# Ledger of designs, part 17: VHH binders against Probable histidinol-phosphatase

Target 1, 306 residues: Probable histidinol-phosphatase, of Schizosaccharomyces pombe (o14059)
Amino acid sequence: MPISSHSHSGQFCLHAQGKLEDVIQEAIQQGFQSFSFTEHTPRDRVEDLYPEELHLQPEDLFKTFDEYVNEARRLKQNYGDQINILIGAETEYIRPESVELLKSLNTKYNLDYFVGSVHHVNSIPIDFSPELWQKALQHVGNNPEQLFIDYFEHQYDLMQRLHPLVIGHFDLICLFAPEDAKEVFKNSKSVWELIQRNIKYAVSYGGIFEINTSAFRKGWKTAYPQQRLLELMVEQGAQLTLSDDSHGPHQVGLNYHLAKSYLDKCGITSLCMIEKGPDGNGTVVKNVTVDNVWSKFVGTNGITNT
Below, E stands for the ipSAE of ESMFold2; O stands for the ipSAE of OpenDDE; V2 stands for 0.75 times the mean of E and O plus 0.25 times the DockQ between their complexes.

## First folded at step 5 (VHH; framework vhh_6fv0_2)

Design g4 (from f5b with D56G; at its last look DockQ between E and O 0.40; V2 from the best seeds 0.00; counts 0 for: pae O 6.6 > 2)
Fold by ESMFold2, look of step 5:
Structure g4 (fold): chain B 306 residues (1-306), chain A 122 residues (1-122)
Amino acid sequence: as target 1 above (306 residues)
Amino acid sequence: QVQLQESGGGLVQPGGSLRLSCAASGFTFSSYYMYWVRQAPEKGLEWVSTINSGGGSTYYKDSVKGRFTVSRDNAKNTLYLQMNSLKPEDAAQYYCAAPYEDYFGSRSWDSRGQGTQVTVSS
């Protein structure tokens, strides 16, 4: 039965579609065993707003997040007997000060876990558009190696100070990288030393790396992470989970068939599922087989029957 | 293929009114927030108004509040901007936009059409 550790909805995310209830209903229809709500965390400075948020103030983001938590709790009450629901958030690490905001958010809401994601490098978005990715590159003197280094240093700082349970789209920095930058990524000893450091550190505190299928819908031949990274994670004894990073009901379970093939190619037979602890506090992690995750999966998103 | 086509601009006297339209195609219009933005000569792009997917929440730049009204007809895939009490400082090329994510994951706030010119004679 399928799982997803990372999701969004159009109710609380400007670039997503559908209501949060539509998303969970779709997951139930597809036979999901576990599904986590992980809307983006608010930002507390005007300069941290994305280009699409020009009509908003930071206060609006906090109001939206409060509404998200209330709705997520309502849905857990209504649907929790049909599907395991976790209520968390996806981090926005923009600068070192971001971590204190994230800690305060967890204190206020007692979230089940964070998806520890880095969407900015040196406070510049790297997953919004190719234009902003290029701006982030320009900020480091058009040196792709340095941009990659900074990304993984930000990821490391987030890991060290927050210990997010799930490590989000590990190699997101590559999404809009042009071919010459991708070649630098492939060949940089410095970057791969940081990658190894970050993987070892997450393993040391029990962090779980997501296999994120959104990369397929964005034109990749792999999930996040790429095959070489996934192989290194396995070598280092990493725990792995699955997500669609859905941005609406049409993306729930999207390309999970491709993910199955990818995991089989990489020799991965075990994933983990996250669920609420027995006392209602914290989380527990269970090992599940890849075959079990795809058992009873009836989703058709990303499949053509012609 | 996302397409946005603005119309309804023209020349008006100060205090006059215009109604702009934006015809949308190539995406599920009713699922997205829509924006009006404008650009005066030698100025950057300026946000004017926003409307949520269902039309129930609207937002306006302070300088146009009370004078401009954004609306949408989801059955016709059309966004509107009613502009009343126009001032010379409202003269600009007006564009509609959506916070659209394309097939490759690129998000765009500025996937706009050719625009429509609003000119206010002084």
Scores: ipSAE 0.063, ipTM 0.525, lowest interface PAE 5.9, mean pLDDT 89
Fold by OpenDDE, look of step 5:
Structure g4 (fold): chain B 306 residues (1-306), chain A 122 residues (1-122)
Amino acid sequence: as target 1 above (306 residues)
Amino acid sequence: QVQLQESGGGLVQPGGSLRLSCAASGFTFSSYYMYWVRQAPEKGLEWVSTINSGGGSTYYKDSVKGRFTVSRDNAKNTLYLQMNSLKPEDAAQYYCAAPYEDYFGSRSWDSRGQGTQVTVSS
C-alpha cells in the first residue's frame, strides 16, 4: 500500500495538473493507504513571486492557500474513510523572516505538518530553471562550493526555526548543478560537514527525510536524496518517508518502482507513514515495511514510461 | 506540446466590445490556471486577467475591472475574454498564456500563442 508525504495539484499550483479531488481519487484508485496534501505556502513579497506568478499579487497567493485548506478539509471529510489524508504545506523559506509567515499559517490553519523545503538561496530560486541556478551561482562569485554551503546553511536555519516534520528533497541544490559543480559537491569537506550537521539536527528533533521520486522524472538515477546522502542519513539513524511530489493525478505514485529498486539497493527496509494523532490532535509516525508499502499497488503510474 | 491560438481581435471604436478566444491543445486545459496578457507598441508585456482551472475564481488588472470578463469552457478547451467599453489604452496584441509542467517536470510558465490584435480608434 503506497504512501506519499508530499504532493501538489493543478487546482492550487499553477504548473501542476488536476483538481485536488482528482489527485486523491487517483491515490485511492492506486491503492494508497496514506496521502498528504502539501501545497506551497504563500509569499508576502512581490519580489518573491515566481515567473509564473508575475500576474498575481501576494494577496492572491494567500487567497489560493485559504481555498486549498478548505478544499483539503472537505476532501478529508468525504474520502477519509477510504484513505488516510493529511493536510500539510511545503515551505517557501526564502529568508529567516519567512519563518514568521510560516508559523502564522500554522496557527491560522492548524496544519498537520510542514514539508521543510528550501527552494531559494540568497533569495534566488535554485530549482526553477538552469538559468536561475546560474544566477544564484553568480551571486556567490561563481563559487559552487559557496552556493552549496549557503544552501545547507539556509536549510539548517529552517530546521532550527520551524522544525518541519518532513525534510523535503534534501539535495535539491544539485538538480541544476552542472557537472563541474557536482564534482565540487562530491569533494567538498566543508559542504559535507554541513550536511552531517543538518542530518544530525533533523534526527535530533524527530524530523523525517523524504525519498522523493520526482528526481527520476527529472533525469536522476536515484531519488532525492542521492545514495551517498541516503547512506549517511541511515548511519545517523534517520527516519525516512516516501513522496512522489506529484503535480497532478498523472504523477501520483510515478516511478515508485524505481524507488523500490533504489531502496533495495541501499538496504532500506522500513519507511515512515504519517497519521493524524488520536482525537485529531497532532500527528503520529508509524513504521511500515518497504514490502508492505509496495503491496497492493494497483496503479500504473508507478511504472516508468522510459 | 502546448499550443495556444488566440482569435477575435479587430478594430473597434471607443466604447465598443470584442470577445477574444483562445483555443488550447497539447495539455489538460481544464487542470490549469489560464491568463490573458497584452503588449502595446513600445510597451512591455502587461497582465490583464487570470482564471483558475474550474473558472470559479477570476482576477483582473485594476484598469479593466468592470469592463473585462474572463471565462472558460473546459469542454471545448477554450479561454475567453469579453471586453466591453473598450478604450484607446486597451489597444494591444492580446495573448492567452498557461503555466505548464510536462511529464518530466519542465516548466513552461509563459506558454502563449501568436496573439490577436486589438485596435481601438475613433
Scores: ipSAE 0.019, ipTM 0.377, lowest interface PAE 6.6, mean pLDDT 90
ESMFold2 (binder alone), look of step 5: mean pLDDT 79; pTM 0.795

Design g5 (from f5b with Y103W; at its last look DockQ between E and O 0.71; V2 from the best seeds 0.00; counts 0 for: pae E 4.7 > 2)
Fold by ESMFold2, look of step 5:
Structure g5 (fold): chain B 306 residues (1-306), chain A 122 residues (1-122)
Amino acid sequence: as target 1 above (306 residues)
Amino acid sequence: QVQLQESGGGLVQPGGSLRLSCAASGFTFSSYYMYWVRQAPEKGLEWVSTINSGGDSTYYKDSVKGRFTVSRDNAKNTLYLQMNSLKPEDAAQYYCAAPYEDWFGSRSWDSRGQGTQVTVSS
């Protein structure tokens, strides 16, 4: 029975589709056993808004997040007997000061966990468009190695100060990297030392790396993380979970058949599922087999009938 | 293939009116917020207006509030901007945009149309 530890909806995310209720109903229909709501966290400065948020003020983002938590709680009440629902958020780490905001959100809402994601390097988006990725590269003197170093240093800062339970799309920095920059990524001793440091640190506090299938819909032949990184995570004893990073009901379970094949190829037989702890407090991590995760899965998203 | 085509620009006197249109194709128009942005000579892109996917929430830059009205017709895949009481500061190339994610994960505004020119004389 499938799981997802990272999801979004169009109700609370401008680049997504559908209502949160549509998303959870689709997960139930596909046979999911666990599904986490993890909408993006609000930002507190105008300069931190994405281009799609040009019509908003930061105060609007906080209102939207409050509405999200209220709706998520309503849906957990209504559907929690049918599917395990966790209520968390995906971080927006833009600069070191972002972490204080993230902590305040957890204090206010008592979220189940964060997906610890880095979408900016030096306050410049790296997953929005190739043009902004190039701007981030220009900021570091057109040195791809330094851009990658800064990405993993930001990830490390987030890990150290927030301890997010789930580490989001570990290698997102590669999404828009051109081939010559990808070659630098593969061959940089300095970058790979930071990668190893970050993996070891996450392991030390019980962090869980997501296998994120959204990479397939973005044209990758692998999930996030890429195979070499996934192999290193396994070698270091990292815990792994699964997500679709769905941005609407049409993306729930999308390409999960590709994820199964990828995990089988890599020899991965166990994943983590996150549940509420005893008495409904905190979270508990449960090991599940890959075969069990796909058992009773009836989703068809990403499967063509031609 | 996603396409956005703006039209309806032209030359007007101060205080005049224009109605801009944006014809959309190649994506599910009714699923997305839509945006009007503009670019004056020697200036960067400036946000003007936003409308939600259903058309029931609208947003405006302060300098155009009360003068401009954004609307959409989801049956016709068309976005509109009614521009009243035009001022010289409104002269610009106007573009429509959508925050859709392409097959490579890009949410770039690069899928903007060619734009339509609004010129306010004097």
Scores: ipSAE 0.188, ipTM 0.617, lowest interface PAE 4.7, mean pLDDT 89
Fold by OpenDDE, look of step 5:
Structure g5 (fold): chain B 306 residues (1-306), chain A 122 residues (1-122)
Amino acid sequence: as target 1 above (306 residues)
Amino acid sequence: QVQLQESGGGLVQPGGSLRLSCAASGFTFSSYYMYWVRQAPEKGLEWVSTINSGGDSTYYKDSVKGRFTVSRDNAKNTLYLQMNSLKPEDAAQYYCAAPYEDWFGSRSWDSRGQGTQVTVSS
């Protein structure tokens, strides 16, 4: 029975599809054992709004997030007997000051956990478009090594300040990296030292790294993270979870068949499923076998990349 | 793959009207907000209008409020922009855009079409 530790809906994400209820119904239909709602956290600065949000103000994002949490709670009450539902959030960690907002959200809404994601380097989006990635590169003097360094330094800061339970798409910085930059990534001792540091730190506080299948639909041959990183994580004793990072019902469980192949190739035999604690407080991590995760998977999204 | 094709632009006199259309394909049109943006010579992309998926909520740049009206026909996968009382400063290449995360990782205005030229001159 499949799991997803990272997802979005069209109801609360402008570039996603479907209502949150549609998403969970699809998960149930496909036979998911566990499914987490993890909409993006709001941002409090106008300059941090994405292009699709230009008609909005920061206050609108906060309102949307409030509505998200309320809806998620309603759905958990209605569908919780059929599927394990977690209510979390994916971080928008743009600058160090962002952590205060994240903590305030956690205090206000008592979220189950954060997906610790870094979508910005030096306050510039690096996963929005190739053009913005290039802008981020230009900001650091067209030095791809420095861009990677800044990314992992920023990721490290997030982990130190927030200790998110799930580390989202660890090597997202590579998504729009051109071939020459990718070569720098592969060969930079400095970058890989930071990678090792970050992995070790996450492991030290009990962080879980997601296998994120959205990479496949974006043209990767692997999930996030790439194989060398995944191997390093395993070597360091990392715990792993599975995420579709779905942006609507049509992407729930999408390319999970490819994920299975990738995990098999890498010798991964176990994953972590997140659950609520028995007392209703906090979360617990349960180990599940890869075979069990893919058992009773009846959805077509898990076997096709359309 | 997301495809957008704008049409309806042309030359009009100040105070004139145009109706732009945008044909959408390659994604579930009815599930997404849609946007109009424009780019004038020597200027960057500028947001003009937004419409929600159902069409019941619309948003406008202040300078076009009361003059422009955005609408959509989800059955036809078509976005519209009625432009009335056109001014010289409205002259630009107009694009429709979808906040859609495509299979290449790009989203939002990167999915826009070739655009349609609006010229306002006496």
Scores: ipSAE 0.378, ipTM 0.724, lowest interface PAE 1.4, mean pLDDT 92
ESMFold2 (binder alone), look of step 5: mean pLDDT 79; pTM 0.792

Design g6 (from f5b with S108T; at its last look DockQ between E and O 0.70; V2 from the best seeds 0.00; counts 0 for: pae E 3.9 > 2)
Fold by ESMFold2, look of step 5:
Structure g6 (fold): chain B 306 residues (1-306), chain A 122 residues (1-122)
Amino acid sequence: as target 1 above (306 residues)
Amino acid sequence: QVQLQESGGGLVQPGGSLRLSCAASGFTFSSYYMYWVRQAPEKGLEWVSTINSGGDSTYYKDSVKGRFTVSRDNAKNTLYLQMNSLKPEDAAQYYCAAPYEDYFGSRTWDSRGQGTQVTVSS
């Protein structure tokens, strides 16, 4: 029975579709056993608004997040006997001060967990568009190695200060990287030392790396993380989970058939499922087999029958 | 797949009015916020107006507030911009956009047409 540790909806995310209720209903219909709501955290500065948010003020983002948590709790009450629902958030780490905002959100809402994601390097978006990725590169003097170093240093700071339970799309910095920058990534001893450090640190506090299928819909031959990184995570004893990073009901379970093939190719037979702890306190992590995760999966998103 | 086609531009005198239209297809138009953006010669894209999916919330750049009105007809998959009291600084190529994520995950403001030119004679 499938799981997803990372999701969004059009109700609370401008570039997604559908209501949060549509998303959970689709997960139930596809046979999911666990599904986490993880909408984006608000930003508190005008310069941190994405281009699609320029009609808003930061205060609007906080209002939207409050409405998200209220709706998520309503849905957990209504559907929680049919599917395990966790209520968390996906971080927006923009600068070191971001972590204090994230902690304050957790204190206010008592979220089940964070997906610890880095979408900015030196306060510049790296997953919005190739143009902005290029601006992030220009900011470090057109030195791809330094851009990658900064990404993993930001990831490390987030890990050290927040301990996000789920580590989001580990290698997102590569999404818009041109081929010459990807060669730098592959060959940089400095970058791979930081990768090793970050993986070891997450393992030390019980962090779980997501296998995120959204990379397939973005044209990758693998999920996040790419195969060599996934192999390194396994070598270092990392725990792994699964997500679709869905941005609407049409993306729930999208390309999970490709993810199954990818995990089989890599020899991975076990994943983690996240549940509420005893008495509804905290979270507990259970090992589930890959075969069990795909059992009773009836989703057809991304499947071609011709 | 996604197609946006702007129309209704033209030459107008200062103080005049124009109504722009944007015909949309290839996506569920009623699910998205829609945007008007514009580009003057040798300038970057400038946000002008936003309307939510239901059409009941509208937003405007300060310089056009009170002069421009955005609206939509979800039954016809059409976005509109009524431009009144036009000024020479409003002259630009106008595009409609949605926060559509393309195949590679880029969240570009996606205009598939050439836009529509607004010229104000002064």
Scores: ipSAE 0.262, ipTM 0.668, lowest interface PAE 3.9, mean pLDDT 90
Fold by OpenDDE, look of step 5:
Structure g6 (fold): chain B 306 residues (1-306), chain A 122 residues (1-122)
Amino acid sequence: as target 1 above (306 residues)
Amino acid sequence: QVQLQESGGGLVQPGGSLRLSCAASGFTFSSYYMYWVRQAPEKGLEWVSTINSGGDSTYYKDSVKGRFTVSRDNAKNTLYLQMNSLKPEDAAQYYCAAPYEDYFGSRTWDSRGQGTQVTVSS
């Protein structure tokens, strides 16, 4: 029975589709045993709004997030007997000061966990488009090695400050990297030292790395992370979880068959499922076999995206 | 693959009107907000208008409020922008944009089409 530790809906994400209830109904229909709501955290600065949000103000994002949490709680109450539901959030960690906002959200809403994601380097989005990736590169003097360094330094900072339970799409910085930059990534000792540091640190506090299948629908031959990174994570004793990073019902469980193949190729036999702790206090991590995760998988979303 | 194709631009005199259209394909059009943006010479992309998925909520840049009207026909996968009382400062290449993450991972505004040129001149 499949799991997802990272997801979004069109109801609370402008570049996604479907109501949050549609998402969880789809998960139930497909036979998911565990599914996490993890909408993006709001941002409090106008300059940090994405293009699709320019008709909004920061206050609107906070209102949307409030509505998200309330809806998530309602859905958990109504569907929790059918499926394990977690209510979390994916971080928008733009600068060190962002951590205060994240902590305040956690205090206010008592979220189950954070997906620790880095979508910005030097306050520039690196996963929005190739053009903005290039802008981020230009900001660091057209030095791709420095861009990667800054990304992993920023990721490290997030982990130190927030200790997110799930580490989101670890190598997202590579999404829009051109071929020449990818070569730098592969061969940079400095970058890989930081990668190793970050993995080790996450492992030290009990962080879980997600196998994120959204990479497949974005044209990758692997999930996030790429194979060399995944192998390094395993070598370091990392715990792994599975995420579809779905942006609507149509992407729930999307390309999970490819994920299975990828995990098999890498010799991964165990994943982590997040559950609510006893008496509703905190979260616990349960180990599940890869075979069990894919057992009783129903639905067509697990087929290759056209 | 997300595809957007803008049309309806042209040359008008100040005070004139144009109606732009945007044909959308490659995604579930009716499920997404849609946007109009424009780029004038020597300027960056500028947000013009937003419409929600159902069409019942619309948003406008202050400078176009009362003059421009955004609408959509979800059955036809088409976005519209009625532009009235056009001013010289409205002259730009106009694009429709979707906040859809495409196959390559690109999102809003970078999935826009080739655009349609609006020229306002006496």
Scores: ipSAE 0.331, ipTM 0.711, lowest interface PAE 1.2, mean pLDDT 92
ESMFold2 (binder alone), look of step 5: mean pLDDT 79; pTM 0.799

Design g7 (from f5b with F104Y; at its last look DockQ between E and O 0.74; V2 from the best seeds 0.45)
Fold by ESMFold2, look of step 5:
Structure g7 (fold): chain B 306 residues (1-306), chain A 122 residues (1-122)
Amino acid sequence: as target 1 above (306 residues)
Amino acid sequence: QVQLQESGGGLVQPGGSLRLSCAASGFTFSSYYMYWVRQAPEKGLEWVSTINSGGDSTYYKDSVKGRFTVSRDNAKNTLYLQMNSLKPEDAAQYYCAAPYEDYYGSRSWDSRGQGTQVTVSS
């Protein structure tokens, strides 16, 4: 029965579609056993707003997040006997001070966990568009190695200070990297030392790396993380989970058939599922076999029928 | 493929009015917030106005608030901008946009149409 540790909806995300209820109903229809709500955390400065958010104020983002938590709790009450639902959030780490905001959200809402994601390098978005990725590169003197170093340093800071249970799209920095920057990524000893450091650190506190299928819909031949990174994670004893990073019902379970093939290619037979802890406190991590995850999966998103 | 076609621009004196239209196709128009942005010569893109998917929430850059009105007709897949009391600083190429994510994950304004020119001069 499939799982997803990372999801969004059009109700609370401007570039997504559908209501959160539509998303969970689709997950139930596809036979998911566990599905986490993890909407984006609000930002507290006007300068942190994305181009699509310039009509808003930071206060609007906090209101939206409050509405999200209320709706998520309502849905857990209504659907929780049919599917395991966890209520978390995906971090927006923009600068070192972002971690204090993230901690305050957890205190206020008692979230089940964070997906620890880095979408900015030096406060510049790296997953919004190629133009902004290029701006982030220019900020470090057009030195791709330094851009990658800064990305993994930001990721490390987030890991150290927040201990997010799920590590979001580990190699997101590569999404809009042009070919010459990708060659630098592949060949930089300095970057790969930081990668190994970050993997070891997450393992040390029980962090779980997501296998995120949204990379397939963005033209990748792999999930996040790419094969070489995933193999290194396995060698280091990392725990792994699965997500669609869905942005609407049409993306629930999207390309999970490709994910199955990818996991088989990489020799992965076990994944983690996250549940509420004893007495409803905290979370507990349960191992599930890859075969079990797909055993009752009836989703057809991304499957060509011929 | 997403297509946006702006129209309704022209030359007007200060204090005049224009009504811009944006015909949309290739996506589910009624599901998205829509935006008006503008670009003056040798300047970057500037956000002007936003309207939610249902048309019941509207937002404006401070300098146009009270003078511009954004609206939409979801049955006709059309976005509108009524511009009143036009000032010389409003002169620009006007574009409509949507916040959709393309196949490669980009959320940039790359689906802008050709735009429509608004010129304000004495």
Scores: ipSAE 0.469, ipTM 0.756, lowest interface PAE 2.0, mean pLDDT 90
Fold by OpenDDE, look of step 5:
Structure g7 (fold): chain B 306 residues (1-306), chain A 122 residues (1-122)
Amino acid sequence: as target 1 above (306 residues)
Amino acid sequence: QVQLQESGGGLVQPGGSLRLSCAASGFTFSSYYMYWVRQAPEKGLEWVSTINSGGDSTYYKDSVKGRFTVSRDNAKNTLYLQMNSLKPEDAAQYYCAAPYEDYYGSRSWDSRGQGTQVTVSS
């Protein structure tokens, strides 16, 4: 029975589709045993709004997030007997000061966990478009090695400051990297030293790395992370979880068949499923076999690539 | 593949009207917000209007409020912008855009089409 530790809906994410209830109904229909709501955290600065949000103010994002949490709680109450539901959030960690906002959200809403994601380097989005990736590169003097260094330094800061339970799409910085930059990534000793550091640190506090299948629909031959990184994570004793990073019902479980193949190729036999702790206090992590995760999978999203 | 194609632009005198259209394909149009942006010479892209998926909520740049009306026909996968009382400062290349993450992971305004030119001159 499949799991997802990272997801979004069109109800609370403007570049996604479907109501949050549609998403969880789809998960139930497909036979998911565990599914996490993890909408993006709000941002408090106008300059950090994305193009699709230009009609909004930061206050609107906070209102949307409030509505998200309330809806998530309602859905958990109504559907929790059918499926394990977690209520978390994916971080928008744009600058070091962002951590205060993240902590305040956690205090206010008592979220189950954070997906620790880095979508910005030097306050510039690196996963929005190839053009913005190039802008980020230009900001560091057209030095791709420095861009990668800055990304992993920023990721390290997030982990140190927030200790997110799930580490989101670890190598997202590579998404829009051109071929020449990818070569730098592969061969940079400095970058890989930081990667090792970050993996080791996450492992030290009990962080879980997600196998994120959104990479497949974005043209990758692997999930996030790429194979060399995944192998390094395993070598370091990393725990792994599975995420579709779905942006609507149509992407729930999407390309999970490819993920299965990828995990098999890498010799991964166990994944982590997140559950609510006893008496509703905290979270617990349970190990599940890869075979069990894919057992009783019902639905076409996990079988076919649209 | 997300496809957007703008049309309806042209030359009008101040105070005139135009109706822009945007034909959309390659994604579930009815599930997404849509927005109009414009780019005048020597200026960057600027937001003009947004409409929610159902069409019941609309938003406008302050300078176009009361003059422009955004609408959509989800059955036809088409976005519209009715522009009345046009001013010289409205002259620009107009684009429609979708906050859609495409197959390649991009969801920027680069998903827009070729645009349609609006010229306002007496």
Scores: ipSAE 0.251, ipTM 0.672, lowest interface PAE 1.6, mean pLDDT 92
ESMFold2 (binder alone), look of step 5: mean pLDDT 79; pTM 0.787

